# Ledger of designs, part 30: miniprotein binders against q53ft3

Target 1, 195 residues: q53ft3
Amino acid sequence: MFGCLVAGRLVQTAAQQVAEDKFVFDLPDYESINHVVVFMLGTIPFPEGMGGSVYFSYPDSNGMPVWQLLGFVTNGKPSAIFKISGLKSGEGSQHPFGAMNIVRTPSVAQIGISVELLDSMAQQTPVGNAAVSSVDSFTQFTQKMLDNFYNFASSFAVSQAQMTPSPSEMFIPANVVLKWYENFQRRLAQNPLFW

## First folded at step 16 (miniprotein)

Design jc17
Fold by ESMFold2, fold request of step 18:
Structure jc17 (fold): chain B 195 residues (1-195), chain A 97 residues (1-97)
Amino acid sequence: as target 1 above (195 residues)
Amino acid sequence: SDREELIRLAERAAIKLEMALQWLADGDPEFAKRIIEYAIRLLREIEELATTPEEEEIVEQAIEAAQEALQLLEQGKPDEVEEILQEAIELLEELIQ
């Protein structure tokens, strides 16, 4: 029903169902994660009048889970990006995952999705700085990925004087990568959804 | 004190109205409508705590604005709601001071 995506990792589409209305994704090495995307796969909508409350859980110093409400997904907004950097030392929220209140594996966090009534969700308050707007999130993610690729590719740049002969190897001039980066960035500023 | 509790409820109501604006901007007026309905419930509690004519007038204006926003959403006019909810939020900020 749900998917979970972290930049640079394979998308997870097989949530652990821990109750009829509760789903969990494991996030190993969570301390290196800054953003998580939670989305509906599109095959099974929420029942009428219901939606999903999305929680983040990490182990405290004793290994006990600290659950924090990140925000919501609904049939009307079936995807959301959540910033989890800065939450890994915060205080917990009220939450419905009481059965998951057991000692956690170190360095593994969880994303929990609880299917609830919209009226109940409306009364809940997410932790600050967790949810980002859909348009801002898309643009920010795209810009970060663009910068990441350019920085990675450019870190291998060498001048022709520094090259070692390798006749079977294919090469791309560094200015081609730069021109692509600049063109992509210009197009992104004009229309964030062009690609 | 009643004033301290009034301020806490006003802060919560303002947060909910801002949340509703975000959900409208994200294109989900159904959930935004439910958030506004909850905010109106908070405003009714604030109304019970109000003790000065200024507090009473401010909360009544905020309720009226939130109710108008709800009616516009019922009529399928979410684009007309933003300024009305912003006015309600500003009223709550005055109440918090």
Scores: ipSAE 0.626, ipTM 0.868, lowest interface PAE 1.3, mean pLDDT 82
Fold by OpenDDE base, look of step 16:
Structure jc17 (fold): chain B 195 residues (1-195), chain A 97 residues (1-97)
Amino acid sequence: as target 1 above (195 residues)
Amino acid sequence: SDREELIRLAERAAIKLEMALQWLADGDPEFAKRIIEYAIRLLREIEELATTPEEEEIVEQAIEAAQEALQLLEQGKPDEVEEILQEAIELLEELIQ
């Protein structure tokens, strides 16, 4: 039902379902993360009158999880960007995830999504400045992510003459990656929420 | 005290109306509507705590503004809602001063 995206990392589409209405993503090395994108996969919408409350959990100095409400996703707004870099010193809030025995390494945070009634969500107040609401910010973030991917991929580019035979490996021409990048940019420019 | 509670609720109501504006801008008027409905409930609680005619008038105007905003959303006129919600927020800010 949900995906989680961090710039420069693989997209996560397999949330751990900890309850019928609760999903969790692990975020290793969370201290290096500035923004997280949470999005619906588009396969299953929220039931009528329901949405998702998005929480962030990080370990405190004692290794105990500190949960904070980042914001919301709904059928009408199926994706959102959250800034988490400034939340590391925040106080915990009430959360629906209970005492999860999560063997957490100090470097691993979590994104939790709780499926809730919209009326209940309306009564909740996210931590300040966590939600990045501007379409422009979303576009900029996505663009940075794309640039990061392109730069990463291109760093491995070799000429045909430089290729070493590796029959077990598949190779993708650099021009294919470039074309994909260009097409993606075009789609993004047309509709930042095209997925 | 009742005054402290009034201020707390007014601050909360203002935050909710600001959230509603944000969600309207983000393209989910349905959720914005739900937020406004909750804000109206908060405003009703504030109304019950008001002790001066001035406070009562301010809260009443804020309720009217929020209700008008809700009605406009139900009519599919989100573009007209922003100014009205901003007025309600300003009224609440006046109440907190």
Scores: ipSAE 0.763, ipTM 0.925, lowest interface PAE 0.5, mean pLDDT 86
Fold by ESMFold2, look of step 17:
Structure jc17 (fold): chain B 195 residues (1-195), chain A 97 residues (1-97)
Amino acid sequence: as target 1 above (195 residues)
Amino acid sequence: SDREELIRLAERAAIKLEMALQWLADGDPEFAKRIIEYAIRLLREIEELATTPEEEEIVEQAIEAAQEALQLLEQGKPDEVEEILQEAIELLEELIQ
């Protein structure tokens, strides 16, 4: 129902369902993680009047889980990016996962998603530094997509002296790709919502 | 004291109204409406604790603004809500001082 993405890692789409309304993702090597993206896969929407409260958990020095509310996902906003780098030394908050028998909690960090009534979610207050605005997340994703495309295309660049003849193939000058990259990057910096 | 409790509720209400603005900007007016409804419940509690005419007037104006914001969202006019909720937040900040 949910996905979890950390930069530089494979996306996780197979949450461990620990209750009918509760899902978790393991985050190994959590000390190296600064941001996580939580999103709905689009296969199963929340029931009417419900949404998801998103929590982050890390083991303290005694190996005990410390849980913090990051924010929410809903049918109206089905994805969110959360900053977790500043949370790894904090104290826990009220959370619904402490009564669950989750065998993986003591040794790795976790993302927990609890399906709840929107009215209940409205009363909850996330930790103050976690959520990233939708404009910021769009800009970050788009910049990474631009960087990935440019790096990929440029890794195949060759000079004319290095080319082997291939008359059945079409070629484009490398400066066309660079010009496209610079133009798009300029438009994104001036107006992230130009779409 | 009642004043300390009033301030705590006003801080919570202001946080909720700011949260509602963020969710409107993110394009989810349904969740924003539920957050505003909760904020109004907090404002009603503040109204019960208010003891001066100034406190009573401030909280009543904040309730009116939050209720107008809900009405505009029901009419499909989310663009008109930002200034109204910001007015309510400013009233709560005045109450906290």
Scores: ipSAE 0.699, ipTM 0.893, lowest interface PAE 1.0, mean pLDDT 81
Fold by OpenDDE base, fold request of step 18:
Structure jc17 (fold): chain B 195 residues (1-195), chain A 97 residues (1-97)
Amino acid sequence: as target 1 above (195 residues)
Amino acid sequence: SDREELIRLAERAAIKLEMALQWLADGDPEFAKRIIEYAIRLLREIEELATTPEEEEIVEQAIEAAQEALQLLEQGKPDEVEEILQEAIELLEELIQ
């Protein structure tokens, strides 16, 4: 039902379903993460009158989870970008995830999505500055994500002469990646919401 | 005190109306409507706490503005809503002063 994306990392499309109405993604090495994208996969919409409250949890200095409401996703807004880098100093808020056995690995945070009534969601107040709301900010984030991907992919680029035979692996020409990047950037510039 | 509670609720209502504006900008009028509906409930609570004619008038105007905004959204006219919600927010700010 949900996906989670961190720039430079593989997309997560398999949330841990901890309850019928609750989903969790693990975020390893969360301290290096500035932004997270949460999105609906498009396979299953929210039921009528329902949406998703998106929470972020990280371990405090004592190893206790600190939960913060980042914002919301809905059928009308099926994806959202959240800045999490500045939230480390925030106070914990009430959350619906209870005492989850958060893996006490100090480096792992979690994104939690709770399916809730829109009317209930409307009464909640996300932490300030978590949601990336401006088109400009979204564009900047997307550009950074694209740059990150391109840089990552290009770091593996080798000439044919430098290739080590690996018959089990498929190779994509670097020019294809570049072309894709350029095309995507162009589309983004034309319509930041093309996707 | 009643005054402190009034101020608290007014601040909360203003935040909700600002959130509604943001969600309209994000292209989800449905959720924006839900937020506005909740803001109206808050405004009704504020109305009950108002002790002066000036406070009563300000809150009534804010309620009218919020209701108009909601009606416009229901009519599929989101472009006309921003100014009205901004007016309601300004009224709430006046109430807090």
Scores: ipSAE 0.767, ipTM 0.926, lowest interface PAE 0.5, mean pLDDT 87
Fold by ESMFold2, look of step 16:
Structure jc17 (fold): chain B 195 residues (1-195), chain A 97 residues (1-97)
Amino acid sequence: as target 1 above (195 residues)
Amino acid sequence: SDREELIRLAERAAIKLEMALQWLADGDPEFAKRIIEYAIRLLREIEELATTPEEEEIVEQAIEAAQEALQLLEQGKPDEVEEILQEAIELLEELIQ
């Protein structure tokens, strides 16, 4: 139902379901992780009137889980980016995952997703500003990088009549750059996190 | 005291209205609406604690703004809500002062 992505790692799509309404992803070597993306796979939506509260858990100095509310995912916002780099010594908050002792190894944290009523979620307040600026900000940044590259590359465009032939050199036709730009922009509009 | 409780509730309501603005910007007006509904419940608690004419006027204006935002969301007009919620947040900041 859910996916979990950490930069530089393979996406996790097989959450451990620890209850009918509770799902967990393990984050080994969590101390090297700055951001986590949590998203719905798109195969099973939340029931009407429900959504997902997203929690981060890390082991404290005694090995006990400390859970913190990061934010939410819903059918209307099915993915979110969370910054966890500042949360690895924070204080616990009230959470629905109980004191169940999931088998843990050192340096393993967890992302927990609890399916709850939207009205209940509305009353919860995430820790600090764990939710990173929206996918829209990521998209805007990506679009600016895309435009910058295209403008730079196209500023060197010449026709065959305008160039000095050099048969030993490698060249890239300008239309290849244009096709890449158009394809990248289309894919970005379809899924801002595809790259 | 009643003033301390009023400030605590006003801070909490302002946080919820800011969350609602974020969820509107993220494109989920349904969840934003539920957050605003909860904020209105907090504002009604503030209204019961208000003891001065200034406090009563401010919280009443904040409730009216939040209720108008809800109505616009129910009409499918989320783009019209941002300024209204920001006004409500500013009113709550005045209460906290």
Scores: ipSAE 0.702, ipTM 0.893, lowest interface PAE 0.9, mean pLDDT 81
Fold by OpenDDE base, fold request of step 18:
Structure jc17 (fold): chain B 195 residues (1-195), chain A 97 residues (1-97)
Amino acid sequence: as target 1 above (195 residues)
Amino acid sequence: SDREELIRLAERAAIKLEMALQWLADGDPEFAKRIIEYAIRLLREIEELATTPEEEEIVEQAIEAAQEALQLLEQGKPDEVEEILQEAIELLEELIQ
């Protein structure tokens, strides 16, 4: 029913079903993870009036799980991106997963999905900044990517007087990069899906 | 105190309406509707805690806005909902001051 994706890792499509309405993914080496994508596989939809509450669990200093509500997935929004890197010092929240005998290796976190009534989900408040708005996140990601690229490229900029002869290398004027950046930013602002 | 509870509920209602806006933007008007319905319940609780005519008026206007938003969603007009929800949020912010 659910999949879990971490950048640079294989997609997980086999959740551990711990209850009829509860699914868990293991995330090894969770400290290196910034974002997690949770998505429906499209094989089985949520029943009418139901969705999924998405939780993150990590071991505290005592090895006890700390659970936090990241956000939600629904039939209308079958995938979501969550930032988990900043949650490592957060306070635990109430969660439906109980005392799971999870073989707690200190380096393994979990994503838990609980199938719940939409009306119940509406009453819950995810931890702040965990849910990355799809549009805003995409725009923000793209903007951050653009900024990162521009900053990176600009760090190599040298004046003509500072250039050393390197006939085997191709050079791109810094102003070309800037113009590209400005143009791309403008297009992105007009339509985040311009490509 | 009743005032503290009113503020707490108002903050919560504002968060829910903001959440509804986000879910509308994410393309799920159904869940947004559920969130708005819950926000209306919170607003009604706030209404019961209101002690001044000004507070009562603000809450009433927020309820009306939220209800209108809900009706528009039921009519399949999500594009018209954003401004109305934003107004309701602003009203709640005024209430918290």
Scores: ipSAE 0.768, ipTM 0.926, lowest interface PAE 0.5, mean pLDDT 88

Design jc17
Fold by OpenDDE base, fold request of step 18:
Structure jc17 (fold): chain B 195 residues (1-195), chain A 97 residues (1-97)
Amino acid sequence: as target 1 above (195 residues)
Amino acid sequence: SDREELIRLAERAAIKLEMALQWLADGDPEFAKRIIEYAIRLLREIEELATTPEEEEIVEQAIEAAQEALQLLEQGKPDEVEEILQEAIELLEELIQ
C-alpha cells in the first residue's frame, strides 16, 4: 500500500504492517537522512473518507522512541516529502503506534503510517516545517530522487555476458527499470502528486 | 480565562484555514473541505466565547467566509476559495489583536 524513499537508498515498498491500519518502515542510519518521501503504491487506495497520518520516530537517549507527526497523505495527495533532519531534537507528540518493540538500535528510525479518518486527521497538527510545501520544490526534489534511484540501479547493470550466475537471486532486466523510470517521469510531469 | 481560550481557539482556527489553503494548492480539495469544516467548528466555539459585539461580528464574518469557501469547493470552484479563506484568516488575526 505504501512506499518509502530516501535519496541514495533503495525504495522500500514492503512496510511492516504492525496493525490492520498501521504500517512502519525502518530507516537505518537515520542521522544521515534529510528528507523522506512517503507515497502510495497505487495498488490500494484509501477507503472513502480516509487517509494516512505520517509519523517519524527516533530513539531518545534512553532508546525510547520519540514520535512526531510529519503530515498526511491522501488519495488526492498520494505522496509527500518530509524534512526530518531538523526534527531529531524535538519533543515527542501523541501517536497511535503505542509501545512498539522497536529494535533498540540507536541508529534506526522509523516512518509510521496510520490509516485514519480524514475528519480525524483534519484535527491533527503536524510538526512545523516538516512538510515540503511547494509544488515546485516537490517536483524538483522528486526528479532528483528519481535520477538518483535510476543512477543507482543502473550502476549495477551488467550484460548477459558479464553476468555471474546467482541462482538464488532474482534479476530484473534493465529495460524494465528504464521503462518504469520513463513512465514515472511522464506521470510526474503531468501530476507531481500522482504517486 | 475565557479570553485566553478564545485566543487559543482563534489561533488554532487560523492555522487550520492556512492548512486548508495549502491542501488546496496541493490539489486535494476533499481534505481541504474537511479541514475547513473543522475550522468552522472551532469558530462556533469561539462564537460562544465572544463577549463583545465586535468579537461576535468578527467571528460571524469568519464563519460566513469559511462557509462560503465550503460552498465554492462543493461547486468545484477552488480558484475562488483562496481569497475568501485569506479573509477569514485576517478576521481571526484581528480577533487575536
Scores: ipSAE 0.760, ipTM 0.925, lowest interface PAE 0.5, mean pLDDT 87
Fold by ESMFold2, fold request of step 18:
Structure jc17 (fold): chain B 195 residues (1-195), chain A 97 residues (1-97)
Amino acid sequence: as target 1 above (195 residues)
Amino acid sequence: SDREELIRLAERAAIKLEMALQWLADGDPEFAKRIIEYAIRLLREIEELATTPEEEEIVEQAIEAAQEALQLLEQGKPDEVEEILQEAIELLEELIQ
């Protein structure tokens, strides 16, 4: 019913169903993960009036699970990006996954999805700033693309001492590329939708 | 105390109205409507706790704004709701002060 995606990893489309209304994805090596995407596959929608509460669970220093509400997915918003990097030392919250038969190892976290009534979900408050808005996700994507562009372009930079004596060759001082990069970052931070 | 509980409820209601704005921006007005409905329930509890004419006026205005937002969502006009909900949030911030 659900998928789970971490950048640089194979998408997971086969959740562990731990109850009729509860689904879990394992996240090995979770300490290296900053964001996860949770989405509906599109094969089975939520029944009318229902949606999904999305939780993150990680083992504490004693190996005990700590669960936190990340946010929600619904038929109207069937995918969401959640930031988890700041949550790995937080306190747990109320959750429906207590005595479930879930195997856990110390380096593996979990994403839990609980199918619930929208009215019940509306009363829950996710941990602060875990859900990434569509504007925030474009800003983060754009920042990563700018970093990639700068790193790529700067790998071809030449100094004036390295220039061949060929008048047909053109060069770009690396500082010009850096200035473009810095200016674009500032414009994006001031107005994420300026493009 | 009644004032402390009023502030606690007002903070929660403001969080819910901000959450509703986020869900509208993300394109799910149906879930946003349910969040606003819950926020109105919180506002009616605040109304019962209000002890000064100023508190009563502020919460009454916040309820009216949230109810107008719901009417617009029921009419299929979610793009007209943002300013109205922001006004309700600002009223709750005044109440908390």
Scores: ipSAE 0.707, ipTM 0.895, lowest interface PAE 0.9, mean pLDDT 80

Design jc18
Fold by OpenDDE base, look of step 16:
Structure jc18 (fold): chain B 195 residues (1-195), chain A 97 residues (1-97)
Amino acid sequence: as target 1 above (195 residues)
Amino acid sequence: SDREELIRLAERAAIKLRMALQWLADGDPQFAKRIIEYAIRLLREIEELATTPEEEEIVEQAIEAAQEALQLLEQGKPDEVEEILQEAIELLEELIQ
């Protein structure tokens, strides 16, 4: 149902389901993490009138988890970017995650998602400045990434006349890359969160 | 004290309205609507705590603004909501001063 992404790390798509309505991702070496992306996989939507409250937990000086509400995901906003780097000194908030005997190594934080009523979520106040993501920022990032890829790929483009025979190498026509790029841009324009 | 509670609620209401603006920008007017609805409930509580005519007027105007925002959202006019919510936030900030 949910995915979690940290820059430079593999995407996590297998959350630990700790309850019917609660999911947890482990974040090793959390001190090096600035931002986390939480997103719906698109396989299962929230039920009508429900969304997800996204929490971050880190061990305090005593090794006890400190939970903080980062923000929300909904069917209408199925992904969000959260800044967690500044939360290390924050006070704990009320959270739906009980005393999870999560064997926490001091370097492991957690992202928790609680499926809740939208009305209940509306009453909750995330920690300040945790929610960084605007759709615009994401779109801009995606566009930059696409442009970077296209520029990179195009830099290797050679005409057929310039090709040196390399039987062991597969070649992709530049037009295929361009078509992919155009199609991706179109999809992005239609729904920035289509992925 | 009642005044302290009023200020607390006003701060909370302002936060909620700011959140609503953010969620509108993020493309989820449905959730924004829920947030605004909650903010209106907070505003009603503030109204009950108001002791001066000035406070009463400010909170009434904030309620009207928030209600107008909801109506606009229901009409599918989210672009017109930002200015109105910003006005409501400013009104709440006046209560906190």
Scores: ipSAE 0.702, ipTM 0.903, lowest interface PAE 0.6, mean pLDDT 86
Fold by ESMFold2, look of step 16:
Structure jc18 (fold): chain B 195 residues (1-195), chain A 97 residues (1-97)
Amino acid sequence: as target 1 above (195 residues)
Amino acid sequence: SDREELIRLAERAAIKLRMALQWLADGDPQFAKRIIEYAIRLLREIEELATTPEEEEIVEQAIEAAQEALQLLEQGKPDEVEEILQEAIELLEELIQ
């Protein structure tokens, strides 16, 4: 029903269903993670009047889980980006997971999603500044994706004088990639949603 | 004291109205409506605690603004809601001081 994405990692689409209405993703090596994306896969919507409360859990100094409310996903806003880098030493939130997902390993955290009534969700207050606006996150992600692609492609650049024959391979002049990058970047700066 | 509880509730209500604005901007007026409904519930608790004419007037205006925002959302006019909720938030900030 849900997906979870961390930049530079494979998307997780197989949540652990720990109750009828509760889903969990493991985040190994969580201290290297600054942001996490939680989204609906689109196959099963929330029932009418319901949505998802999204929690982050990390082990405290004693290895006991600390849960914090990050925010929400709903049928009307089925994806959200959450900043978790500032939360790894914060206070716990009231949460519905009890002790069902105990995390003892210092490097493994969890994302929990609890399906709840919208009226109940409306009464909950997320920890400060966890949610990132959708416009800002789209622009940041797209810019980072462009930079990563350009840097990756450029790392393979060679001059004709340096070229080793490889007759079965197709090649693209490096300036074509640069021209595309500059054009796309300019268009993105003018209108982040031009695509 | 009643004044301390009034301030605590006003702070929470302001947070909820700011949340509702964010959810409207993100394109989910249905959840924004639920948040505003909860904020009105908090405002009615403030109304029970208010003891001065100034406090009573401020909370009454905040309730009217929040109720107008709900009506506009039901009419499919979410763009008209932003200014109204901002005014309600400013009233609550005045109440806190």
Scores: ipSAE 0.709, ipTM 0.894, lowest interface PAE 0.9, mean pLDDT 81

Design pv3
Fold by OpenDDE base, look of step 17:
Structure pv3 (fold): chain B 195 residues (1-195), chain A 97 residues (1-97)
Amino acid sequence: as target 1 above (195 residues)
Amino acid sequence: SDRRRLIIKAKMAARWLRLALELARQGNTEAAKAAIEYAIRLLRRIEELATTPEEEEIVEQAIEAAQEALQLLEQGKPDEVEEILQEAIELLEELIQ
């Protein structure tokens, strides 16, 4: 039903079912993990009105599990990317996995998926900054790239009075670059996938 | 409360059975079986949460119906599971009331 992906590792498609409504993936060497992708395999959808709450669990300094709600997967959102690197020092939250006997080793974290009613899920609050929006990330990346380019190009800007004749070179006015930048930003804002 | 838990699980089980019914209609027998199996697991938990003989009887009947449906799917008789699954769903709805 569920898959779990860590960059640079084999995809996991066999979650351990630890309860009638709970599934767990083990994440060895979790300290090296920045992002985790949780996704539905497409074999069995959620029933109508149901989804999955996705939790992250890591051992604290005492070896006790710390659980944090990362976010959700649903039929409408069958995959999600979570940043977990910044959570490894965070505070625990309430979770449905407390009573389950989950075998843990010190270097292994876990992704837990609790299959729940959507109404119940709506009452839960994920930890901040865990959910990564692909669209937002792309937009931010593109914006940074554009800014970088603009800054780079602008660093070469000279006044006409400062120009040295170079017949072999073509010059682009800085205002043209600026106009392009502004137009691109506008298009990006309207539709991040306009290309 | 245990009663609240029972109701939540009953709702979930009913939803799984409804999904199973739809999957069976679509000819996705394997997925239908899986959905029924999920429902049965929930039903077993509900059975543990039941506090009255009436609740126990309803859950037991629902389990039997779900198991029969599963068996029929295994036998390649998806057309015969609809009535049985519907019965199980109705039993769960009674339990939720």
Scores: ipSAE 0.707, ipTM 0.902, lowest interface PAE 0.6, mean pLDDT 86
Fold by ESMFold2, look of step 17:
Structure pv3 (fold): chain B 195 residues (1-195), chain A 97 residues (1-97)
Amino acid sequence: as target 1 above (195 residues)
Amino acid sequence: SDRRRLIIKAKMAARWLRLALELARQGNTEAAKAAIEYAIRLLRRIEELATTPEEEEIVEQAIEAAQEALQLLEQGKPDEVEEILQEAIELLEELIQ
């Protein structure tokens, strides 16, 4: 299970599984997007020895998808920020997303996550300069991402008096999210590059 | 190349089943079930890649074992899944040979 966040947009937590080992998030109006965050929700980890390769896809001049490797997420680094603004005119890279069942519109890009053995991932080279390199840009984007995540999660809060039995779902007390939010902000203020 | 692709997916399926075993031991039944379901999706793909009747039989048995483990977890019997999950893992290791 993965999440995907773009500044100014709602967090996506329901990736479409497009193959036994591949997951996709749609990014409509992709031309306005400069950065994207990919992270693990924490509901299930990768098995030991596995991780996720993260790709960005946009339609080329012919409307066909062009996939580029951005980087990786693992149990040891469960979130990453990727700069995609320079990639929307870039050349494609080797990728595992060939044929897919999903029909998409020409203005929609995608974030793809391929779950793989770590040894296979070590042989891959991300496109250059996809990672955030400036602490100022990192701090600004991270702060917006953090606020967006907190607002999204808290929008589902209900009081105990409003709850009805729902045994098919697991629930998290709202104060856990707030504690996490406050702790993360404190750590970021102490070391903007702590992750 | 089809044999190499089969081996890679068998290794991945085995790792998902080992994770499922660990999660079941920890009492995290829902995550264990999810790990088994990911393994089964890989096993279905392995079934498509199989080129010999022996390979087909091994993967069929692994699928049956994984599905039985999933049913046991659904029935609230997580202490009964260890042997069947280990059986499925051993089948996948045989397939990797």
Scores: ipSAE 0.688, ipTM 0.895, lowest interface PAE 1.0, mean pLDDT 80

